# Designs tried in a protein design chat: VHH binders against 6-phosphogluconate dehydrogenase, NAD(+)-dependent, decarboxylating (gndA). Part 27

Target 1, 299 residues: 6-phosphogluconate dehydrogenase, NAD(+)-dependent, decarboxylating (gndA), of Haloferax volcanii (d4gst8)
Amino acid sequence: MQLGVIGLGRMGRIVVDRVLDAGHEVVAFDLSAEAVAAAADAGAEPADSVADLVDRLGDDKRIWLMVPAGDAVDATLDDLDPHLDGDDVVVDGGNSHFEESVRRAEACSAAYLDCGTSGGPAGAELGFSLMVGGPQWAYDELTPVFDAVATGPDGHGHMGDSGSGHYVKMVHNGVEYALMQAYGEGFELLAEGRYDLDLESVAKTWNNGAVIRSWLLELCEEAFREEGSDLGDVDDHVAGGSTGTWTVQEALEQEVPVPLIYQSLAERFGSRADDRFSRRLANRLRYGFGRHEVARKDD
Below, E stands for the ipSAE of ESMFold2; O stands for the ipSAE of OpenDDE; V2 stands for 0.75 times the mean of E and O plus 0.25 times the DockQ between their complexes.

## First folded at step 8 (VHH; framework vhh_7z1x_3)

Design m08 (from k06 with A50L; at its last look DockQ between E and O 0.78; V2 from the best seeds 0.00; counts 0 for: pae E 3.7 > 2)
Fold by OpenDDE, look of step 8:
Structure m08 (fold): chain B 299 residues (1-299), chain A 125 residues (1-125)
Amino acid sequence: as target 1 above (299 residues)
Amino acid sequence: QVQLVETGGGLVQPGGSLRLSCTASGFTFSKYAMNWVRQAPGKGLEWLSLISWSGGSTYYADSVKGRFTISRDNAKNTLYLQMNSLQPDDTAVYFCARTTYKEDEYGQTYSFDYWGQGTQVTVSS
């Protein structure tokens, strides 16, 4: 098959490489000339614009988008749409909000597949887990591409109607938040508790047969190996949180309680605060009812 | 050593036109997508337009679509913004900015790593 790939960042390049390695052809475009050149060096046909890319693909266009979520997706789709018809297929492989994917699918002249992509940079060698929403026939049509990009035939699945791929990916990220928090809390207790423990050793032991073994736990072991059991100079600031926010919002709308996911999100928000008003007030209130000393800044 | 220098700003009446230029140095201009952004007094930064490395793809914010045209001359290391049908609400400092990529939990995002000093555009009767 021939696949057009738009967006050649870290993840887009992985898509290009895996599709090429599987014996398919790729036409590649990115806003960066360097990214396009690198893809060309890898064996992709370079395009100098979206219009050029669609011209090179010819009839029955199959296009994979790996551009930043949000306005960039819409802008790219606007550029593509005049060149597309109902027999063409567009895949959004980014982390778009599922409601936007539904909107875009309705507006797109081509069959629109929303593809949740999980696996991170490790996907370069292993492949990704792909959660795909949209028309069944379009999914089936691109099965060879999904086989190449995923960990294999079992690494991708058709989730259902439009938006379902990104929906499932959203929930996946919510679970990821909670799991990271759970591992963090457990290891914190082990670190701050009454025993002097080698946390790398603990993680290693758990990774070898324990119920809670996972890739995240493997990453914990790696972290302790590389940074030490005290995590060295690693800061406690945790970026992100938007996908977790989406998950919680959806949970509220569906009236489904997700307290662990919410709490994990709250912990990330809290990690960004150097000074918490709520704790400041609590400190001051102790003086109010107990005349306890008020700790002041810069004491 | 990367430098971006905007020029072409000034005072213009409503309905008038201006052409901004941005001269780039210290990097291979033809390899990067470039942007125009603006900041009005008391407002945040607003993205206006992006042009790909080759100039083959252009994108516009809804606020300027149909009125503004982004272009580039890679041989001259220069970015342009043709602004037509200017309105008072277009009054702002206009910046050219080089595109860069950042990674977050959503994956790759677009950002800007270098800016010019800006050029003032004032639209007033």
Scores: ipSAE 0.790, ipTM 0.918, lowest interface PAE 0.5, mean pLDDT 94
Fold by ESMFold2, look of step 8:
Structure m08 (fold): chain B 299 residues (1-299), chain A 125 residues (1-125)
Amino acid sequence: as target 1 above (299 residues)
Amino acid sequence: QVQLVETGGGLVQPGGSLRLSCTASGFTFSKYAMNWVRQAPGKGLEWLSLISWSGGSTYYADSVKGRFTISRDNAKNTLYLQMNSLQPDDTAVYFCARTTYKEDEYGQTYSFDYWGQGTQVTVSS
């Protein structure tokens, strides 16, 4: 089929390349002419603008958006909307918040599919895991494209109504935070415990048959191989957390307890703080009721 | 050597118009999306407008939509900002900036990698 792709960053180019490799045709546009030229060298039809991309597509347009989440999605939809009708399909393959995806689905003249995309740059070789929300008929029409972009026919699924794709992806990221924290704590115990262990070897052994095997554990093995069991000069400051925050916020709104996900997010926040006020107060309180000697700053 | 040079600033009365230019050198201008950004006295940076590499797509901040028009002439390596209905709150140093990607492992955003020196626009009676 013929697919328009808007947004040719690293992830968007993976979409283009995989769709072309599967024998489909692509019309591609990006704010970077170099990105458009690179996609054209790979076999895509270049477009000079969003309007030009739409003009090159036939009736019943199928357009995949891979632009930054937020205002860029809305701006792109505003450019597209005068050219769209109810037989067209737009896929938001980016990392939008699910509430924005619901709003956009209601406003869009085309059928709107919110597609949570997991796998990062490794998707180039392996394909992505795709979690798709929106009208069933639109999902069905795009199955050949999803087959190409995903790891295969089992690598994508229709999650439910509009917003459900980005919702499921959001929850996936919350689970990812908890898993990363759990692995981190386990390896910390091994590293600081009573034995001298080769943590690369431990991770490798676990990932060959143990019930906790995973892609995240493969990445642990890789980290120990590259950095050593002491992790070299890797800092304990953990950045990010926005999608985990979304997960916790949704859980609070729905009154669904997610203590491990919440605690893993809190650990990330704690990793970024220095000079913790709470600890200073706790230390001072030891003097107040227990008369313990208290450490002072710069001692 | 990437270089962006803004011109066309000056003093204008409220309600007046100015056209800013940004001349680019040291890179292939026609391959990049370009932006206008301003900084009012004592304030932070405010993004105003973006134009795609071909000129075919344009975007505006709400504060200037309908009053400002971004355009480009790729043959002259020049970016323009036509500013109409200027008001005292438009007083600022205006910069052109080249778009680049800023990304992490979970997504990407647009950002700016090269800036001009700025041109002063003053709207006053």
Scores: ipSAE 0.360, ipTM 0.725, lowest interface PAE 3.7, mean pLDDT 90
ESMFold2 (binder alone), look of step 8: mean pLDDT 82; pTM 0.816

## First folded at step 10 (VHH; framework vhh_7z1x_3)

Design q01 (from m07 with A50L; at its last look DockQ between E and O 0.77; V2 from the best seeds 0.00; counts 0 for: pae E 2.5 > 2)
Fold by OpenDDE, look of step 10:
Structure q01 (fold): chain B 299 residues (1-299), chain A 127 residues (1-127)
Amino acid sequence: as target 1 above (299 residues)
Amino acid sequence: QVQLVETGGGLVQPGGSLRLSCTASGFTFSKYAMNWVRQAPGKGLEWLSLISWSGGSTYYADSVKGRFTISRDNAKNTLYLQMNSLQPDDTAVYFCARTTYKENPETGYSTYSFDYWGQGTQVTVSS
């Protein structure tokens, strides 16, 4: 089949390459001429505009969006909408908020699929895990594309109504945050505890049959192999946190307790501070009730 | 060296029109999406419009949609902004800016940003 791909950053290019490798045709557009040219070199048909892309696709348009989340998605949809009808399908494969996906699905003239994409840049080689929300018929129609982009036929699934794909992806990321924190805490205890341990060896042992084995744990083993058990000069600042924030917000709205996910998010936020006001205040309060010496920054 | 130079600003009455130009040098102009942004006194930066590398796709903020038109001449390395039906609240310094991608290395997803700006041109709408 033929797929239009709009947005040819790292993730968009992965989509293009995997779809082409599976034997499908791709029409590709990006705001960058270089990105379009690179896709063309890979075997995609280049388009010079959204309108051109639509024209080249002809009837029964199937379009995959991998543009930056937010206003760029809306702008692209506004550009597409005059050319689309109810028999066409648009997939948003970006990291959109699920509520926005619901809004966009309602407004779009075409069938709208929100596609949560997990796997990161590693998906280039292995494929992604795809969580897809929207009309069942549209999902079924694009099954060959999903087979190509995912790790295989079992690497994608229809989650339900509009927004459910990005919703499940959001929760997935919340779980990811919590798991990373759990591994981090465990290995920190092993590192700072009473035994002198080879943490690479520990991770390796766990990766071979333990209950907590996972890709994340494999990455832990790799980290210790490459950086050493003390993680060398790796900094303790952790970026990101937007999807974790969304997860916690939704949990609050649904009155579902997610303390571990919340704590993992809090730890990530805390990692970005050189010092903490709360700890500074605690230090000072000890003087207040016990006249304990107050440690100063210049000490 | 990348350089962007805005011209065409000035004083205009409400309901009037202006055409801004931005001349680019130091890079292959035809390969990049370009933007117009503005900053009003005491306000933050506001994105107004974007045009794709070929000029085939254009996008506008709601605040200027229907009144402003972005265009480009790649042969002349020039970006344009036709501003019609100008109002006092359009008073600002107007900048052209080159689009760049910022990739999140963890997720692989990209965001749009601006890596180069002009010095800006003043637009004042007053009776």
Scores: ipSAE 0.820, ipTM 0.934, lowest interface PAE 0.5, mean pLDDT 95
Fold by ESMFold2, look of step 10:
Structure q01 (fold): chain B 299 residues (1-299), chain A 127 residues (1-127)
Amino acid sequence: as target 1 above (299 residues)
Amino acid sequence: QVQLVETGGGLVQPGGSLRLSCTASGFTFSKYAMNWVRQAPGKGLEWLSLISWSGGSTYYADSVKGRFTISRDNAKNTLYLQMNSLQPDDTAVYFCARTTYKENPETGYSTYSFDYWGQGTQVTVSS
């Protein structure tokens, strides 16, 4: 089939390449002419603008957005909407908050599919896991494209109504944070525990039959192989946390307890603080309560 | 060496118009999306407008939509900003900036940022 792709960064280019490899046609546009030219070298039809892309697609347009979340999505939809009708389909494959996706689905002239995408750059070789929300008929129409982009037919699914795709992906990221924290704590105990262990070997053994096997654990094995069991000069600062924050906010709003997800997010925030005010106060309170000696920074 | 040079600033009365130019050199201008950004006295940077590499797609901040028009002439390596209905709060240094890709570690997606800027041109709106 013919698919328009707007947004040709790393993830958008993977969509283009996989769809082309499956024998479909792609019309591609990006704010970077270099990105458009690279997609054209790979076999896509280049477009000079959003309007040009729309003109090349004809009737019953199928358009996949891989632009940065936030204002860029809204700007792109504003450019597209005068050219769209209810027979067209727009897929938002970016990392939008699910409430933004519900709003956009209600405003868009085309059928709108919010597509949570998991797998990162590895999706180029392995295919993605796709969690899609929106009208069933639109999902069904795009099955050939989802088959190409995902890890086969079971690598994508219709989650439910508009917003459910990005919602399920958000929750997936919350679970991911908790799993990363759990693996981190386990390996820290092994590293600082009573035995002198080869952590690459431990991770490899666990990922061959143990109940905690996972792709995350394969990445642990890889990290120990590349950095050593002591992780070399890898810093203990953990960036990010926006999607985990969304998960916790939603859980609070729905009054669903998610203590492991919440705590893993808090540990990320804590990793960024070199000098914790709370500990400085606790130190000083020992003097206030018990007249205990107060450690000072000059020491 | 990449160079962006803004011109066309100056003093204008409220309600007036100015046209800014940004001449690019040291790179293939027609391959990049370009931006206008301003900084008012004592304020941070405010993004105003973006134009795609071909000129076929344009985007505007709400604060300037309907009053400002971005355009480009790829044959002359020049970016333009037509500013109409200027008011005192449009007083700022105006910069042109080149768009670049930056991978977002949080999402795994690319994001857009600015890698090169001009020195800016002062626009002052007062009676």
Scores: ipSAE 0.511, ipTM 0.802, lowest interface PAE 2.5, mean pLDDT 91
ESMFold2 (binder alone), look of step 10: mean pLDDT 81; pTM 0.799

Design q02 (from m07 with A50R; at its last look DockQ between E and O 0.91; V2 from the best seeds 0.00; counts 0 for: pae E 2.9 > 2)
Fold by ESMFold2, look of step 10:
Structure q02 (fold): chain B 299 residues (1-299), chain A 127 residues (1-127)
Amino acid sequence: as target 1 above (299 residues)
Amino acid sequence: QVQLVETGGGLVQPGGSLRLSCTASGFTFSKYAMNWVRQAPGKGLEWLSRISWSGGSTYYADSVKGRFTISRDNAKNTLYLQMNSLQPDDTAVYFCARTTYKENPETGYSTYSFDYWGQGTQVTVSS
């Protein structure tokens, strides 16, 4: 089928490449001429604007957005809207908050699919896991594209109503934070515990039949292989956290307890702090319990 | 060496108009999306407008939509900002900036960012 792709960063280019490899046609546009030229070299039909992209697509337009989350999505939809009708389908494959996806679905002249996309850059070789929200008919129409972009026919699914795709993906990221923290804590205990262990060997063993096997654990095995059991010079400052924050906010709003997820988010925030006021106060309070010397910053 | 040079700033009365120019050198101007950004005294940076490499798609912040018009002339390597209905709160240093992607290495998703900036041109709106 013929697919328009707007937004040709790393992830958007993966969508283009996978759709082309499956034998579909792509019309591609990006704010960068180099990105458009690279997609054209791969076999896409280049467009020089959103309007040009729309003109090159026939009736019943199918358009995949991979632009930065936030205002860029709204700006792109404003550019598209004069050219769209109810027979067209727009997929937001970006990292949007689910409430923005609901709002956009209500405002869009086309059917709007919010597509939570998991797998990161590895999706180029493996395909993505796709969690899609919005009208059933629009999801069904795009099944050939989802088959190509995902790991295969089982790598995508219709989650439910508008917003449910980005919602499920948000929760997936919350779970990921908790799993990363759990693996981190477990391997730290093994590294600092009473035995001298080869952590690559431990991870390899667990990846071959243990209940806790996972893709994340495979990445642990590779990390120990590449960096050694002490992780070399890998820093302990952990960046990010926006989707984990969204997960905790939604859990609070719905009054659903997610203590492991929010503790893992808190640990990530704590990794960024060099000096904690709360601990300085706790140390000072210990002075008041009958010890005359309190640890000072230079001790 | 990439260089962006803004001109056309100055003093203007409220309700007036100005046209800013940004001349680019040291790179293939027609391959890049370009932006206007401003900084009012004592405030942070405010993105105003973006234009695609071809000039075919333009984008505006709500604060300037309908009053400002971005354009480009790729043959002259020049970016423009036509500013109409200027008010005192438009007083700022105005910069042109070249778009780049800032990629999150974990997720592969990007944001738009700016890799090269001009020195800026002062616009002052006062009676």
Scores: ipSAE 0.465, ipTM 0.791, lowest interface PAE 2.9, mean pLDDT 91
Fold by OpenDDE, look of step 10:
Structure q02 (fold): chain B 299 residues (1-299), chain A 127 residues (1-127)
Amino acid sequence: as target 1 above (299 residues)
Amino acid sequence: QVQLVETGGGLVQPGGSLRLSCTASGFTFSKYAMNWVRQAPGKGLEWLSRISWSGGSTYYADSVKGRFTISRDNAKNTLYLQMNSLQPDDTAVYFCARTTYKENPETGYSTYSFDYWGQGTQVTVSS
């Protein structure tokens, strides 16, 4: 089949390459001429505009969006909408908030699929895990594309109504945060505890049959192999947190307790501060109730 | 060296029109999406419009839709902004900016940003 791809950053290019490798045709557009040219070199048909892309696709328009989340998605949809009808399908494979996906699905003239995409840059080689929300018929129509982009036929699934794909992806990321924190805490205890341990060896042992084996744990083993058991000069600041924030917000809205996910998010936020006001205050309060000496920064 | 130079600003009455120009040099203009942004007194930067490398796709903020038109002439390395139906709240310094992409290395997803700006041109809408 033929797929239009709009947005040719790293993730978009992965989509293009995997779809082409599976034997499908791709029409590709990006705001960058260089990105379009690179896609063309890979075998995609280049388009010079959204309108041109739509024109090249013909009557059955199947379009995959991989543009930056937010206003760029809306702007692209506005450009597409005059050219689309109810028999067409648009996939948002970006990292959109699920509520925005619901809004966009309602407004879009075409069938709108929100596609949560997990796997990161590693998806280039292995494929992604795809969580897809929207009309069942549209999902079924694009099954060959999803087979190509995912790790395989089992690497994608229809989650439900509009927004459910990005919703499940959001929760997935919340779980990811918690798991990373759990591994981190465990290995920290092993590192700081009473035994002198080779943490690479520990991770390796766990990766070979333990209950907690996972890709994340494999990455732990790799980290210790490359950086050493003490993680060398790796900094303790952890970036990101937007999807974790969304997860916690939704949990509050639904009155579902997610203490571990919340705590993992809090740890990320805390990691970004070299100095914490709360700890400074705690230090000072000790003087207040016990006249304990206050440690100063100049000490 | 990359350079962007805005011109065409000035004083105009409410309901009036202006056409801004931005001349680019020091890079292959036709390969980049370009933007207009503005900064009003005491306010932050506001993105207004973006145009694709070819000029075939244009995008607008809600605040300027129907009133402003972005265009480009790649042969002249020039970006344009036609501003119609100007209002006092359109008073600002207007900048042209080149689009760049910021990639999240963990997720692979990108965001739009700007890597080069002009000095800006003042637009004042007053009776």
Scores: ipSAE 0.824, ipTM 0.937, lowest interface PAE 0.5, mean pLDDT 95
ESMFold2 (binder alone), look of step 10: mean pLDDT 83; pTM 0.810

Design q03 (from m07 with S110D; at its last look DockQ between E and O 0.82; V2 from the best seeds 0.00; counts 0 for: pae E 2.5 > 2)
Fold by ESMFold2, look of step 10:
Formats: sequence, C-alpha cells, structure tokens
Structure q03 (fold): chain B 299 residues (1-299), chain A 127 residues (1-127)
Amino acid sequence: as target 1 above (299 residues)
Amino acid sequence: QVQLVETGGGLVQPGGSLRLSCTASGFTFSKYAMNWVRQAPGKGLEWLSAISWSGGSTYYADSVKGRFTISRDNAKNTLYLQMNSLQPDDTAVYFCARTTYKENPETGYDTYSFDYWGQGTQVTVSS
C-alpha cells in the first residue's frame, strides 16, 4: 500500500525503512531536507511539504506521524486537517499521553489511530511492539503496515477505543520500571553478597531457561559484558520517569493499587538527590530518644 | 561558521506592522527548517513559528497565529517574519534559530532543538 510518513527522526526513519522493505510505497516529509534526502536514498518518494505529501497520496490517505510528542503533533494535524476526510487514516506513532490522543481523535477529520510503540532504536532490526487504539476498521485497513513495522503479525494488536493504544503503552512503561528495579535489586544482592560472581555469566544462565528470562535481562547481560560485574563508572543517578509517573497518576485516579510501580518510581526519584531531609531528620532523632551519636555534615 | 543575523526591529504603534529579516550564512540554508523565537523583558524564551526547508509547510504558536506570517527566500538565504496587528505584549527581542533533532533521553523518541541562534532584534510596541 502507499503510506505517508511525517517526521523522519530516528524512529520515523525506522518506520520508513521497514515499510519499504516489506514492499510498500512511502511518501516522506520532514521539516529538514537532510532527513527527506536520507529517506529518499532508502527508496521513499520525497515530499516538499505536507500539502505536497497529501497530493502525492491517492484517495483514502494513510499517514503515519512520527513527530515529537506535544505541540508538534497538534501543529502537524492543523497542517493536515484541511486535506483530510473520514476515509483517511492518521496514525500517531509517537509518545503522546492517552488523553491527548482521545482529544485528537475527536477533533481529527480522519480516523485516528493512537499507536504506542515499544522497542526504541532496536526496532530497526527487530521490529516494534505496537499497541493500537481507535476504530476497528482503520486498524484492519492498516494491518499490512503494522505487520511491516512490528516484529510480525503477533507484534501488534488492536487494544480498543481511541486512546487505548497509548494507555496500554503507558502501563507497559510502568511495568518496565518495576522490572528494572527488581533486576537491579537482585543483581545488587549478588554483587555485594558473600560470593565473588561473574554477573554476565549469571544473567546469561538465567536467560537460558529460567522463568525470569526476558529481553530486559539480555540487556543486563550486555551491560555486565561491556562494563564488568561492578558496572565500571556507571552512575547511580536514574533520569526520566514521565511515563511511569503517568501510570501512577492513572492508578491513583482509578483507585487501582500498583505498589511495585509506585515504589520503583520513588526509587528513581531518590536516586537523583543526596542529602535527603528525611534521612537527616531520622539521624537527628536517634540522639533525641536513643542517645546515639549523630553524624554531622562538613565542618 | 554558521551565522544568523536579524534585522528590521524597531518602535511601532499598537496595531502596526513590522517585517523582520534573518540573513543566513555558513551553511546551506535551503536544507534546514527555521524558526522565530522571542524573549519579552524578564520572561523566558517563547517559540513563535517554524517553516520547513522548502517553505511549503509553516507552523505557528497560538499567540501569533493569524497575525504573523513566516516565509523564506532560499535564493537570498533569508528568513522573514511579517508581523501584523502588533500589541504591547509583543514587545520582545526576536531571534531566528535553526532546527535540529535531539533524542529524548527518557523515551528514545525524537524531539526538536535549536543548534544555532541569531543575536536578536528588538521590537517595541508602544504608544
């Protein structure tokens, strides 16, 4: 089929490359001529503007957005909307909050699919896991494209109504936080425990038949191979957390307890600060009723 | 070296118009998306408008939509901002900036950033 792709950063180029490799046609546009030229080198038909892109597409336009989340999505939709009607389909493959995806689906002249995308840059070689929300007919229409972009026919699914794709992806990221914390704690015990262990070997062994095997554990194995069992000079500061925060906020709103996800997010926040007020007070209180000596800050 | 030079600022009455220019040198201007950004006194930077490399797609912040028009002349290596219906709260230093991609470290998804900026031109809207 013929697919328009708007937004040709790293992930957008992966979409283009995989769709072309599957034998589909791509019309590609980006704000940067260099990005358009790179897509054209891969076999895409370059477009000079959004208007040019829609002119090059046939009736019943199929357009994949891979632009930065936030205002860029709204701006792109504003540029597209005069050219769209109810027979067209727009896929938001970015990292939008699910409530924004619901709003956009309601406002868009075309059918709108919110597509949560997991796999990051590794999707170039492996394909993505795609979680898609929106009208069933639009999802079905785009199945050949999803087959190409995903790991295969089982690598994508219609989650439900508008917003459900980005919602499921959000929850996936919350689960990811909890899994990262669990692996981190387990390997920390092994690293600081009573045995002198080769943690690459432990991770490799677990990934070959243990019930906790996973792609995330393969990345642990890789990290130990590259950095050593002591993780070299890797810092204990953990950045990010926006999608995990969204998961916790939604869990609170729905009154669904997610204690492991909550705690994992809290551990990330704690990793960003030294000299915690709570610990300073706890330290001081040991003197107040226990008469323990109090560790003091710099002279 | 990459250089962006804004001109065309000045004093204008409320309701008036100005046209800003940004002359580019040191790079192939026609290959890059370009932006206008402003900074009002005592405030942070506010993105106003972007234009694709060809000029075929333009984007505007809500605060200026319908009043400002971005354009470019790739033969002259020049970016323009036509500013109409100016009001006192449009008073600011106006910059042109070149677009680049940057990976969001949290998600791995792409984000927009600005790698080169002009020195700015002052626009003052006052009676």
Scores: ipSAE 0.496, ipTM 0.796, lowest interface PAE 2.5, mean pLDDT 91
Fold by OpenDDE, look of step 10:
Structure q03 (fold): chain B 299 residues (1-299), chain A 127 residues (1-127)
Amino acid sequence: as target 1 above (299 residues)
Amino acid sequence: QVQLVETGGGLVQPGGSLRLSCTASGFTFSKYAMNWVRQAPGKGLEWLSAISWSGGSTYYADSVKGRFTISRDNAKNTLYLQMNSLQPDDTAVYFCARTTYKENPETGYDTYSFDYWGQGTQVTVSS
């Protein structure tokens, strides 16, 4: 089949390459001429605009969006909408908030699929895990594309109504935060505890049959192999946190307790501070009730 | 060296029109998407409009949709912004900016950003 792809950044290019490798045709557009040219070199048909892309696709338009989340998605949809009808399908494969996906699905003239995409840049070789929300018929129609982009036929699934794909992806990321924190805490205890341990060896042993084996744990083993058990000069600041924030917000709205996910998010936020006001205050309060010496920054 | 130079700003009455220009040099203009951004007094930066490398696709913020028109002449390395029906709240410094990709630190997705800016041109809408 033929797929239009809009957005040819890192993730968009992966989509293009996997769809082409599976034997499908791709029409590709991006705001960058170089990105379009690179896709063309890979075998995609280049388009010089959204309108041109739509024109090249013909009557049955199947379009995959991989543009940055936010205003760029809306702007692209505004450009597409005059050319679309109810028999067409648009996939948003970006990291959109699920509520925005619901809004966009309602407004879009075409069938709208929100597609949560997990796997990161590693998906280039292995494929992604795809969580897809929207009309069942549209999902079924694009099954060959999903087979190509995912790790295989079992690497994608229809989650439910509009927004459910990005919703499940959001929760997935919350779980990711918690798991990373759990591994981090465990290995920190092993590193700072009473035994002198080879943490690469520990991770390797766990990866070979332990209950907690996972891709994340495999990445831990790799980290210790490459950086050493003390993680060398790796900084303790951790970026990101938006999807974790969304997860916690939703949990509050649904009155579902997610303390581990919340704590993992809090730790990530705390990692970005050079010092903490709360700890500074605690230090000072000790003087107040116990006249304990107050450590100063210039000491 | 990459350079962007805005011109065309000035004082205009409410309901009036202005046409801004941005001349680019130091890079292949026709390969990049370009943007107009403004900053009003005491406010943050506001993205207004973008145009694809070819000029075939244009995008607008809701605040300027229907009133402003972005265009480009790649042969002249020039970006334009036609502003109609100007209002006092359109008073700001207007910048042209070149689009670049920035890696999302969490997901690995690319986000849009701006790597080069002009000096800006003042637009004042007042009776």
Scores: ipSAE 0.758, ipTM 0.902, lowest interface PAE 0.6, mean pLDDT 95
ESMFold2 (binder alone), look of step 10: mean pLDDT 81; pTM 0.812

